# Ledger of designs, part 41: VH-VL binders against f1miw6

Target 1, 251 residues: f1miw6
Amino acid sequence: MPHFAKPLLRNIITRNLFNSIKKKQCLQYLQTLRTLQYDGFTTVYFGETDIPESLVTGEDFSDGYYMPTPTWCVVHAGGSQGWVPWKYRMFLRDELCIKQEDNLFFEFCDVVKKAYGKCAIVVKERRRQDATRPKEGKETEAQAHVPSVVNLTSVTCCPEVAKSYGHKLLTLPSPYNYLNPLDSAWSSLKWFIINNRKEFCLQSVDGVYSYQYILFSDLISKGIERINLSKWRTITTKVRRWENYYLGKLS
Short names: E, the ipSAE of ESMFold2; O, the ipSAE of ESMFold2 at other seeds; V2, 0.75 times the mean of E and O plus 0.25 times the DockQ between their complexes.

## First folded at step 17 (VH-VL; framework fv_izeltabart)

Design y2 (at its last look DockQ between E and O 0.85; V2 from the best seeds 0.77)
Fold by ESMFold2 at other seeds, look of step 17:
Structure y2 (fold): chain C 251 residues (1-251), chain A 121 residues (1-121), chain B 111 residues (1-111)
Amino acid sequence: as target 1 above (251 residues)
Amino acid sequence: EVQLVESGGGLVKPGGSLRLSCAASGYTFTDYYMHWVRQAPGKGLEWVGEIDPSGGLTNYNEKFKSRFTISLDNSKNTLYLQMGSLRAEDTAVYYCARDYESGEWSGMDVWGQGTTVTVSS
Amino acid sequence: DIVMTQSPDSLAVSLGERATISCKASQSVLYSNKNWMNWYQQKPGQPPKLLIYAASTRESGIPARFSGSGSGTDFTLTISSLEPEDFATYYCQQYYSYPLTFGQGTKLEIK
């Protein structure tokens, strides 16, 4: 019943429209961000990264044997003012309770309000099938649309919570890889882990898992600390150069 | 005191490949971004790209991104430029440069002497 | 890409006289009240040397006869009293936007 040529042609037209939508979305994001910055909003990037325990231990699974290594999620935020003065969070991916995510974002919004005043809180776009807050009761949109609630996998980032603190929640478009300074921060953290993990391995400690967890937390803490204010100002300046590039290229 | 030394230049036929090296000494390698900049004979300066030695992330001039790769080896304090699919217009002196980045300004404050790449049949 | 256009392409000047080199950006390089551009000097057979950063601030060890001025799109490098070692090619460079770009250069020659 299906016509091979007809569905393929419509798929090509749909992909072209999707690329056009993403370009418009990126331009709108950049224009909104610049307007908020002009209006005195402090830009803060809020995000997460995965750190498998194998990265910390140095164990190699390249021989083809699958080992289900636990993965930790680090949640933090930063900007040109450095890391937000907020205790970063670590979660075991398999044990995360979604209800704690709402409380965490409330706390985060309060902390950045006290530290910086009104903020433009930037969160990276989740893929469409990962969205958990559909816009029920509205007309069906023919085009892909950014979800009204932007969620990290470990944290619910509700726009109404941000607004109640005077903040604005922005979604960073997925296909524009250079626009998130947290990606540079996470890469630096992982590089620090790889190059320093042996120095945090101690001998003759009872309770091996407790021992490794203690060193893991200290290793992460030191890695976060190494990404200081100077590094953050550099990273955000580099991202701004990409923002300027994309504003010129896509406009 | 602070010193950057490029190597690996030479004569290469069109379509060929080269890897350039930049050995750094006299400072903490991971504290500074590093650049590759080239200069064709009798011509001006052209930025190729940069890398963060403390995180390994790169920013490229899109003109070169499909053919050139910047990498590093922190254990040797060495920056690399892997060049592929070389063309006659890639003939140039290739400089590595250390970048001071404060977040308030940026500048390539230390340069190597350069290594010459000649692409000719 | 932001095009940095220098003028003149070459300039012949006598020792002790004043030299002025212009650089125009194809769009403003002003952000957060800072001009994101530099000046470099390059002598024959040598790598470039940073002279002026942030449009107007001399790098450490650069003689006071070098000064930079301008804002937004229009910038000027001035050498107030030319010395023999100042005969070189001068480049402006923006770091406001990727890719980083240089002007085409201005060659300063002895008259």
Scores: ipSAE 0.745, ipTM 0.905, lowest interface PAE 0.8, mean pLDDT 82
Fold by ESMFold2, look of step 17:
Structure y2 (fold): chain C 251 residues (1-251), chain A 121 residues (1-121), chain B 111 residues (1-111)
Amino acid sequence: as target 1 above (251 residues)
Amino acid sequence: EVQLVESGGGLVKPGGSLRLSCAASGYTFTDYYMHWVRQAPGKGLEWVGEIDPSGGLTNYNEKFKSRFTISLDNSKNTLYLQMGSLRAEDTAVYYCARDYESGEWSGMDVWGQGTTVTVSS
Amino acid sequence: DIVMTQSPDSLAVSLGERATISCKASQSVLYSNKNWMNWYQQKPGQPPKLLIYAASTRESGIPARFSGSGSGTDFTLTISSLEPEDFATYYCQQYYSYPLTFGQGTKLEIK
């Protein structure tokens, strides 16, 4: 056989093994989630979304090769009880700069404990980075292993912090995005921004960034309010139908 | 009165494309998910998919996801079904339907009259 | 996919008599003590119409002669006293799992 044919076969075999691992991770996730729900844990989805400023302005920097587009990160959580009674967070970040706030998760765990009691806190698995970002945590294992903490881009989610409040931290496997109702909530927020950005104009007193922040914050606040308890119940019911689909398909 | 009116059906050759429309009136369009459901001649009902008009994600029957796209225009209160790579087995009446979701039960409580798609050489 | 199997495929019943239509799901559609399935009626040349939701609750405007029963995998639609306008095809439908699926239909003919 030619030498190039062997690398192609290797890639197919490696991809099939990876898919098998992800299927087993999804089944384990779903079984664990259902057990926790049966045991009285309230399910809470904790996550983030990126909102580029171009979404708010409608500007298309098609030659953005010469100018970076600012991006805002919104962090919130919700479930079948609606948005958690916790003030969402916003972070501004450059395309090349990543900010994490490691005290935020501690505060979050305290709030949901007081609101709901013990929670199953679900965080979406980030795709593992290559060697360019592997300095978080003290890892002595191969790069294929999952880190000891679950990280959002802007927040460190520590299992020990969750455990200290009686919560369980769950990781939703990467390829199964239909199992995260926050994706629907974030899509609804972004569509609200697109359709209402002209109606939320404020004059800044102190300058461009203050004006931009006030306008954006008002828009975000109204968009989040539109995603009410009824909407959350609909979204989580739709996710449950996907859960049942994957339980049947992957079994 | 709540009303759904489909249009855009017709005769198309295999491999062709067609876009169906569903015009909604008499209610707040963004409050309800919307479905597409089809029925082949002499056959039962088959769910194609649904969409959240308030800017949410679509949920497809994976059987159709590669060839069919559900979209909408909120300014026109209109739901669309873009169908590509059509086959003879896609011949059916296509209905749009409003999803009532209470959180404790769901149902397609309002249906359009349907529009007929015929895929034939 | 959850297969919804109806029986019989067709049924002829005299006016004023009871009609019984069965629907069996390939797996339980019971979740949180509720059955996630509906019944629809479709008259010739018309779209389907929601009759019964959550297995047993009548939709608004549906006559009391229509009733739904059953749980888990086995469900029944009953018309207690058949009237001429009840000539139609009846479909069960589950919304427990994606994709949403319908039974193959039961055509009710008046003898």
Scores: ipSAE 0.748, ipTM 0.907, lowest interface PAE 0.9, mean pLDDT 82
ESMFold2 (binder alone), look of step 17: mean pLDDT 92; pTM 0.947

Design y3 (at its last look DockQ between E and O 0.91; V2 from the best seeds 0.80)
Fold by ESMFold2, look of step 17:
Structure y3 (fold): chain C 251 residues (1-251), chain A 121 residues (1-121), chain B 111 residues (1-111)
Amino acid sequence: as target 1 above (251 residues)
Amino acid sequence: EVQLVESGGGLVKPGGSLRLSCAASGYTFDDYYMHWVRQAPGKGLEWVGEIDPSGGSTNYNEKFKSRFTISLDNSKNTLYLQMGSLRAEDTAVYYCARDYESGEWSGMDVWGQGTTVTVSS
Amino acid sequence: DIVMTQSPDSLAVSLGERATISCKASQSVLYSNKNWMNWYQQKPGQPPKLLIYAASTRESGIPARFSGSGSGTDFTLTISSLEPEDFATYYCQQYYSYPLTFGQGTKLEIK
C-alpha cells in the first residue's frame, strides 16, 4: 500500500467532486434564469463594489507605514434596462449598521417592483459573512425550512422579502464572475474616477490642486451617470455570450 | 477618418516575448470594445480577445489566456497585446479591430493593416 | 467552441455570374429571433472588411449585389452579379457565444 499515494488520490477525488458541484450549480443557475426570463421576469443584478480612498485622491500610500486606505462601499443594481431607478447607497466600511441594512433590501424590492414588475434579482455568492454583523439575528433562525439569506458585505438579501414582492432571488456561483455584468460596470466606474478626479478637485490656498478637496459625492454620481443605457446593453450582451458558452459546455 | 495602426511585430525566438501596439484615432476611443485577431500565413482568422477601453474589462479566447495579456493606455488611445512564451504556431499577422456593439448586433467594423510576428529559431 | 464550417473551400465563377457560399454552425446561433453571425470579405494583403451583419443586413456602403440569408445553423452569402473587386476570400463569423469564431474561409476566383 503506497503511503503517499493515498493522500494524493483523495486530493484528486476532492477536486473532481468540487468541480462537478460548481458546474451543476452554474447550469442550474442558468436554466433557472432563462426560465424566469421566459416567464416575463425582468433580470436585475444587485451588488456592491469597494472604492478605496487612494483611488479617489490619487495618492500612493505605500510610503506610509500606518496609513491603511479607507474604503467606501457602493451598493447599486442594473441590467439591460440600465441602472435601476433606485438611489444607490454608499457606506464607509466602519459605519455599517445591521438595522439600516435590514431595511435596505426591502426598499430595493419595492422600487424594482414599481419600476419593472416581477424581477429575477441576481446577487453574487459570498464566501463568508461580515464580522460586523450581530450574531443575535441569526441565532433565532430555524434550519432546513427557513430560507437562507444571501449576504453582500454591507447588505442582507432575504429570499422571503424578494418573494413577498413577487420577485425571485438568484445566487450567481462564485467561480463564474464572467456572468455578472456589474463587474464590468464597477470597472467602468473606477476608470471614470481615475480619469476625472482632477476635474472634481477644489484649489487650495497655495494655488495648486489639492486632492483633499475632491467633491467625492459628485464624482461618484457622475461616474454612475456615465454608465448609460447603451453601455449597460453592451455589457449584458457580452455576459449573454458567456452564458451561451457555459450552457453549451456544461451540457 | 477612423484609423487603427498596429506596430511592434518582428522576429522572435521560441520562448520569447513581444508587445504589440495599436494606436487608435478619429473616434471616441472609450466608446468601442477593441479586439485582437490573428491570421497565420495562408490560413483563416482567429480571435484572440477583446477589451473595454472605458473600464479595462477583458474577454479572452481561453486558448491564449495563460500567455497573452490585452491592455491599454487611455492617455495615448493605444491598445496593447503582450505575448509571452511564444511558439512557432504564434507566427501570424496580428490585427486590431474596433467592434461596434448596438446590443442587437455587433461587428468588427474597422480594422488595422496588421503587424507581422514571426517566431523562429 | 462553435465551429463555423464553410463550403466550398474555393470556387471559380465568371464575371457577371452568381456566386453562392455556405456556412454551417455546429450549433444554433439564433437568440431572440436574431442570428448572431456576420460575413467578412478579405482581399490579399488587406485586412478583413465587414460585409453583412446579423446574417442578412448589409453594412453601410456594401453594394446590393451582396445578400445574406439563412437562420439557426445554415447560412448563405450570395453575390448576384460578380464584379472584378469581388474576387477575395469570404469568412463567416459567429458572435453568439465566446470564443468568437470564424469559418475557415472560401476563396472566390475568376473562372
Scores: ipSAE 0.763, ipTM 0.914, lowest interface PAE 0.8, mean pLDDT 83
Fold by ESMFold2 at other seeds, look of step 17:
Structure y3 (fold): chain C 251 residues (1-251), chain A 121 residues (1-121), chain B 111 residues (1-111)
Amino acid sequence: as target 1 above (251 residues)
Amino acid sequence: EVQLVESGGGLVKPGGSLRLSCAASGYTFDDYYMHWVRQAPGKGLEWVGEIDPSGGSTNYNEKFKSRFTISLDNSKNTLYLQMGSLRAEDTAVYYCARDYESGEWSGMDVWGQGTTVTVSS
Amino acid sequence: DIVMTQSPDSLAVSLGERATISCKASQSVLYSNKNWMNWYQQKPGQPPKLLIYAASTRESGIPARFSGSGSGTDFTLTISSLEPEDFATYYCQQYYSYPLTFGQGTKLEIK
């Protein structure tokens, strides 16, 4: 029987094949993670979040504005042991292109090795724009080529660097957002910012922008501090319940 | 004294909407996840979902995720359950409960008295 | 979803006698040598009350006549000498995996 709606059918077939690839990647991720944990690897989630200026100032830039607002990027890591004892990084959006450093991941790997020994370092996969777009033909090209490195916006995460310290670098596939406890930590940081931004105001006659930048850094530092070990243990325990759900569902 | 008090229950027609509230007092609201749990008349307990007051992160029973929304207002120490597209099978007593999480065990250690939702023509 | 199945659905026992309630999980709830399940008591017209956590540890203020046992998939709540206030419905609940699930309940009645 001929198909009169071939373009829609192709979209459904391509999307289903892509979804099956992501399910397989998720199951492989979870099985690898559990094997590493059994083998004594400490799990560490390494990632970043964006904090728009409007979150700090409280101003509504959507009120007829067409001017962009700057965004800060915060890079940190944590797990059931709390935040890694590593100085988090903070970049302005326009500084991000300038500040991407190859040796930052080396430093990170050294710090977590000294703190915890061998680690399973988990980095969330970036969502690609073609993830929802259907492809025509060539079923072998539907098998996505996995990149040899995993990049945050600000940091290149090289598997061979991790391996040189005895670590294993893992990629958490999109769209499995419940499996990254760092997302909950970032939500708590943003909540802290919203509820405490007025407390960190300092008054000055000169250099107001510079003082606002310093206040922002202090606000972020205090927000990180407030996400303590107890909070991290709660977040990671709830992620484990999602891990158990997906292990049962996908296997 | 730790207290949880639900309100907002009542009669609603099928397809209607209702918002439940849970007022919390006697403890630091932001330190504990909060649950919604329901119990149909003469039946057992069914978990609806939970929320983190210190970040807004939610975990839902997938059965309810498309129709129910958990939210809160930290300034009022109040948890909400927004229910839409209500059906007769949603008739139940709805409880809010405080989550205790040690990292080694967890439990719903404080419960409200519940509020009754009846979905009927 | 992990199904928690209790037996019996209803149990009639005389005052001063022992009651035993079973709960079976459809999958193991054991992780890191701990059982991620609880027991709750619910008296008529009241909300549930946490009795036992981690399968076997009594919550503060719970009388010593309540005990929990079992591991993995099979769990038991035992009341060693029934008192009048113990006639209630009892629920097991797992927190190993989302969604959190309860057993269907066991009603404990006076024989």
Scores: ipSAE 0.773, ipTM 0.917, lowest interface PAE 0.8, mean pLDDT 83
ESMFold2 (binder alone), look of step 17: mean pLDDT 92; pTM 0.945

Design y4 (at its last fold request DockQ between E and O 0.91; V2 from the best seeds 0.84)
Fold by ESMFold2 at other seeds, fold request of step 23:
Structure y4 (fold): chain C 251 residues (1-251), chain A 121 residues (1-121), chain B 111 residues (1-111)
Amino acid sequence: as target 1 above (251 residues)
Amino acid sequence: EVQLVESGGGLVKPGGSLRLSCAASGYTFTDYYMHWVRQAPGKGLEWVGEIDPSGGSTNYNEKFKSRFTISLDNSKNTLYLQMGSLRAEDTAVYYCARDYESGEWSGMDVWGQGTTVTVSS
Amino acid sequence: DIVMTQSPDSLAVSLGERATISCKASQSVLYSNKDWMNWYQQKPGQPPKLLIYAASTRESGIPARFSGSGSGTDFTLTISSLEPEDFATYYCQQYYSYPLTFGQGTKLEIK
């Protein structure tokens, strides 16, 4: 009794359902974002980027010997007002990120409330989200009362925590990368690192974080400072042009 | 004095490739996005795309993104347009332009004189 | 794409008289109470030059005879007293949405 579904047909059905879901999610995201903006919410993009240690050190193991280099995760937030006045976080992938994730979003929500009042906090959806699982219903489901299924790899972003501070947590659908100004900010940070790393280059030393962390932190701090208010206004304005493009295209 | 100077235009056969340059001077190159805009003979202006010199982020007119690549070299304050799979319809004067962005308005406030690309057999 | 349609395609106006050029956007370019469109002038053999930004504000160094008006979808460039150096092609341009688009141009001839 062989199964009657072929692998190719299943793949075609899966792709079509995924595309339809993502289009609806993007349109809903944009409509909700614009409503919150008109209601006086300050938009804040909260996210992370990976900085491999080799990008900072410039090390090249040319003797035919290869050593994997650690990857650092930087967590920060910004918007049309510039970087949030919040001390960004830097984690080593694997150990440090996992131990610290539960407390950071509470702190972030408090800082942002004090700085801007009520915020629309935007977090990018994880790229590996499985969109093939069917929804139970297509009507107005109480989906808005369910906590977000999207977390940063280093931080849990709970919608109820955001709500308790008067914020709204929004999820940016993963296929729509042009809608996230943090991607441009991260590109500028990495550009700064590449162009200034000679002053901060270090040999890799396993198991000794203090010296490397201080030098990495100083380079990262200077790179973040280089991405000033003027830069943030530019990239958020350009993201808005993509928002307008997708609002026209998807509606 | 802010100045933009395009070069690299010329005659090229259909299917060929060409790389245009735009040399910038008189301002901090990394502070401004840069555009490429083209104008076919006797026709209007058409936006090709833009790039951020301080991070490499690009925004393309989708019409061109499969055949054209915008890049730059910060050490030379130079913007590039790599054009591939050229067609007769790509015949135009190509301008580079500086993006002014205030957050309250935007505009292409400085333009080069343009370089002419002719695609024909 | 947002289509910017100018009218007329060309016109001839006597020196010292008023010239009026219209631009219509295929959808509104109004956002946050500002119109995200500009006017450019292009003289023969020269690159474009920014004239009017945000629909109605003159760029630095642009003579007072140039003015812009309108909102949403309908915009007008007015030259109140035409000078010989105003012989050029004029373009409207929106920057509300990607791709950035220009009108087809209006050639202004001195009668």
Scores: ipSAE 0.814, ipTM 0.931, lowest interface PAE 0.6, mean pLDDT 83
Fold by ESMFold2, fold request of step 23:
Structure y4 (fold): chain C 251 residues (1-251), chain A 121 residues (1-121), chain B 111 residues (1-111)
Amino acid sequence: as target 1 above (251 residues)
Amino acid sequence: EVQLVESGGGLVKPGGSLRLSCAASGYTFTDYYMHWVRQAPGKGLEWVGEIDPSGGSTNYNEKFKSRFTISLDNSKNTLYLQMGSLRAEDTAVYYCARDYESGEWSGMDVWGQGTTVTVSS
Amino acid sequence: DIVMTQSPDSLAVSLGERATISCKASQSVLYSNKDWMNWYQQKPGQPPKLLIYAASTRESGIPARFSGSGSGTDFTLTISSLEPEDFATYYCQQYYSYPLTFGQGTKLEIK
């Protein structure tokens, strides 16, 4: 007998399974996080944001048609204790991937161990990774059983490296953006850049602007300093209210 | 003197739109989250949402998220509530309130006088 | 959502006497040994005013006759010696979880 199944019904079934798996993952994440907090682990959020150069310079050459501009990636970490006392990292998205991703995470784990002792290190799951759609119409259940490596686009976060320092590495499921206080910190950084970028403009001899890593680094460094301990405590307290919401909703 | 002054209320037909304003003065606007809270006639208080003036981050009561948008203009120290697809049950006094957050407690420590929205006929 | 239920809905008390207002949360609002709830006063024609934060701490400028007590799910606002200016509606409010929610209110009238 020929197959008469509608494509819409298959997509609905796959989406329902995906949503159920993500709800279970979120509940598991929250329960694990609370257990670790009870056991004395300090929570730190490790993540990244993209900053296009036009946001930093304040100029986009509006006298002509738009053209692609480079994007900077900032990697940092924080929590209710403020920014981790670790030198944040900046990468240009168009640079070659020569960085030692496991070495950077190794350094991070050492710094937070010295600063806070054992930590629950939270990294947000990459959105593209959880949106994979099978071409054959395979069930999402099979995809959800495959463990994913926890990666930032610029850094590989290895669970075994975290464990070797007495830390625990947690993955925050991607649909639950309210659970990541770094998102609010990044918004405050971008707000600072927009309101202060004129003071960091570089003028070249030939009348066209040039961009340098040092100029962008100074603006971003000042913006990060502006997000102080009080701001971090506010952000993390508000995230906790979302955690409590989802714990009630997903039970 | 810390002061919050709402404006923009009035009569609007069902399905219509309205934008409320809250002008803030007497304090550093960017240091405090700001709330919108409403009170229907003869009813209690209902939280609509909040925004961070120093970053634009918002937290909404999911009940309103699809129809209401909180925004601000830092150059005017002004908070906005854009309301769309209005219904009769949106008839209320709308307050803005300042959020005090210490990390050990929080509270709406300063409130405006409110502005009245009536959705009718 | 956490439902905050106040009792009574209205209360009439003689001047100089004690008034007691109850608030019950549908789940505990206790976190890190702190109760994440507040009390507000609203006089007719006025916005709400913060009275008590963290269940038991008076906001600055609030008279000593106002006190808050309780923990977890059960909370009480007490006015030890009622004065005419205390005619108002009183709301409890939790900030343990989103959405932030208020009790339905207790109207206090001078008998």
Scores: ipSAE 0.811, ipTM 0.934, lowest interface PAE 0.6, mean pLDDT 83
ESMFold2, look of step 17: ipSAE 0.787; ipTM 0.922
ESMFold2 (binder alone), look of step 17: mean pLDDT 92; pTM 0.948
ESMFold2 at other seeds, look of step 17: ipSAE 0.763; ipTM 0.909
ESMFold2, look of step 18: ipSAE 0.800; ipTM 0.928
ESMFold2 (binder alone), look of step 18: mean pLDDT 92; pTM 0.947
ESMFold2 at other seeds, look of step 18: ipSAE 0.776; ipTM 0.919
ESMFold2, look of step 20: ipSAE 0.791; ipTM 0.926
ESMFold2 (binder alone), look of step 20: mean pLDDT 92; pTM 0.947
ESMFold2 at other seeds, look of step 20: ipSAE 0.789; ipTM 0.924
ESMFold2, fold request of step 23: ipSAE 0.801, 0.806; ipTM 0.928, 0.930
ESMFold2 (binder alone), fold request of step 23: mean pLDDT 91, 92, 92; pTM 0.939, 0.944, 0.944
ESMFold2 at other seeds, fold request of step 23: ipSAE 0.807, 0.789; ipTM 0.925, 0.917

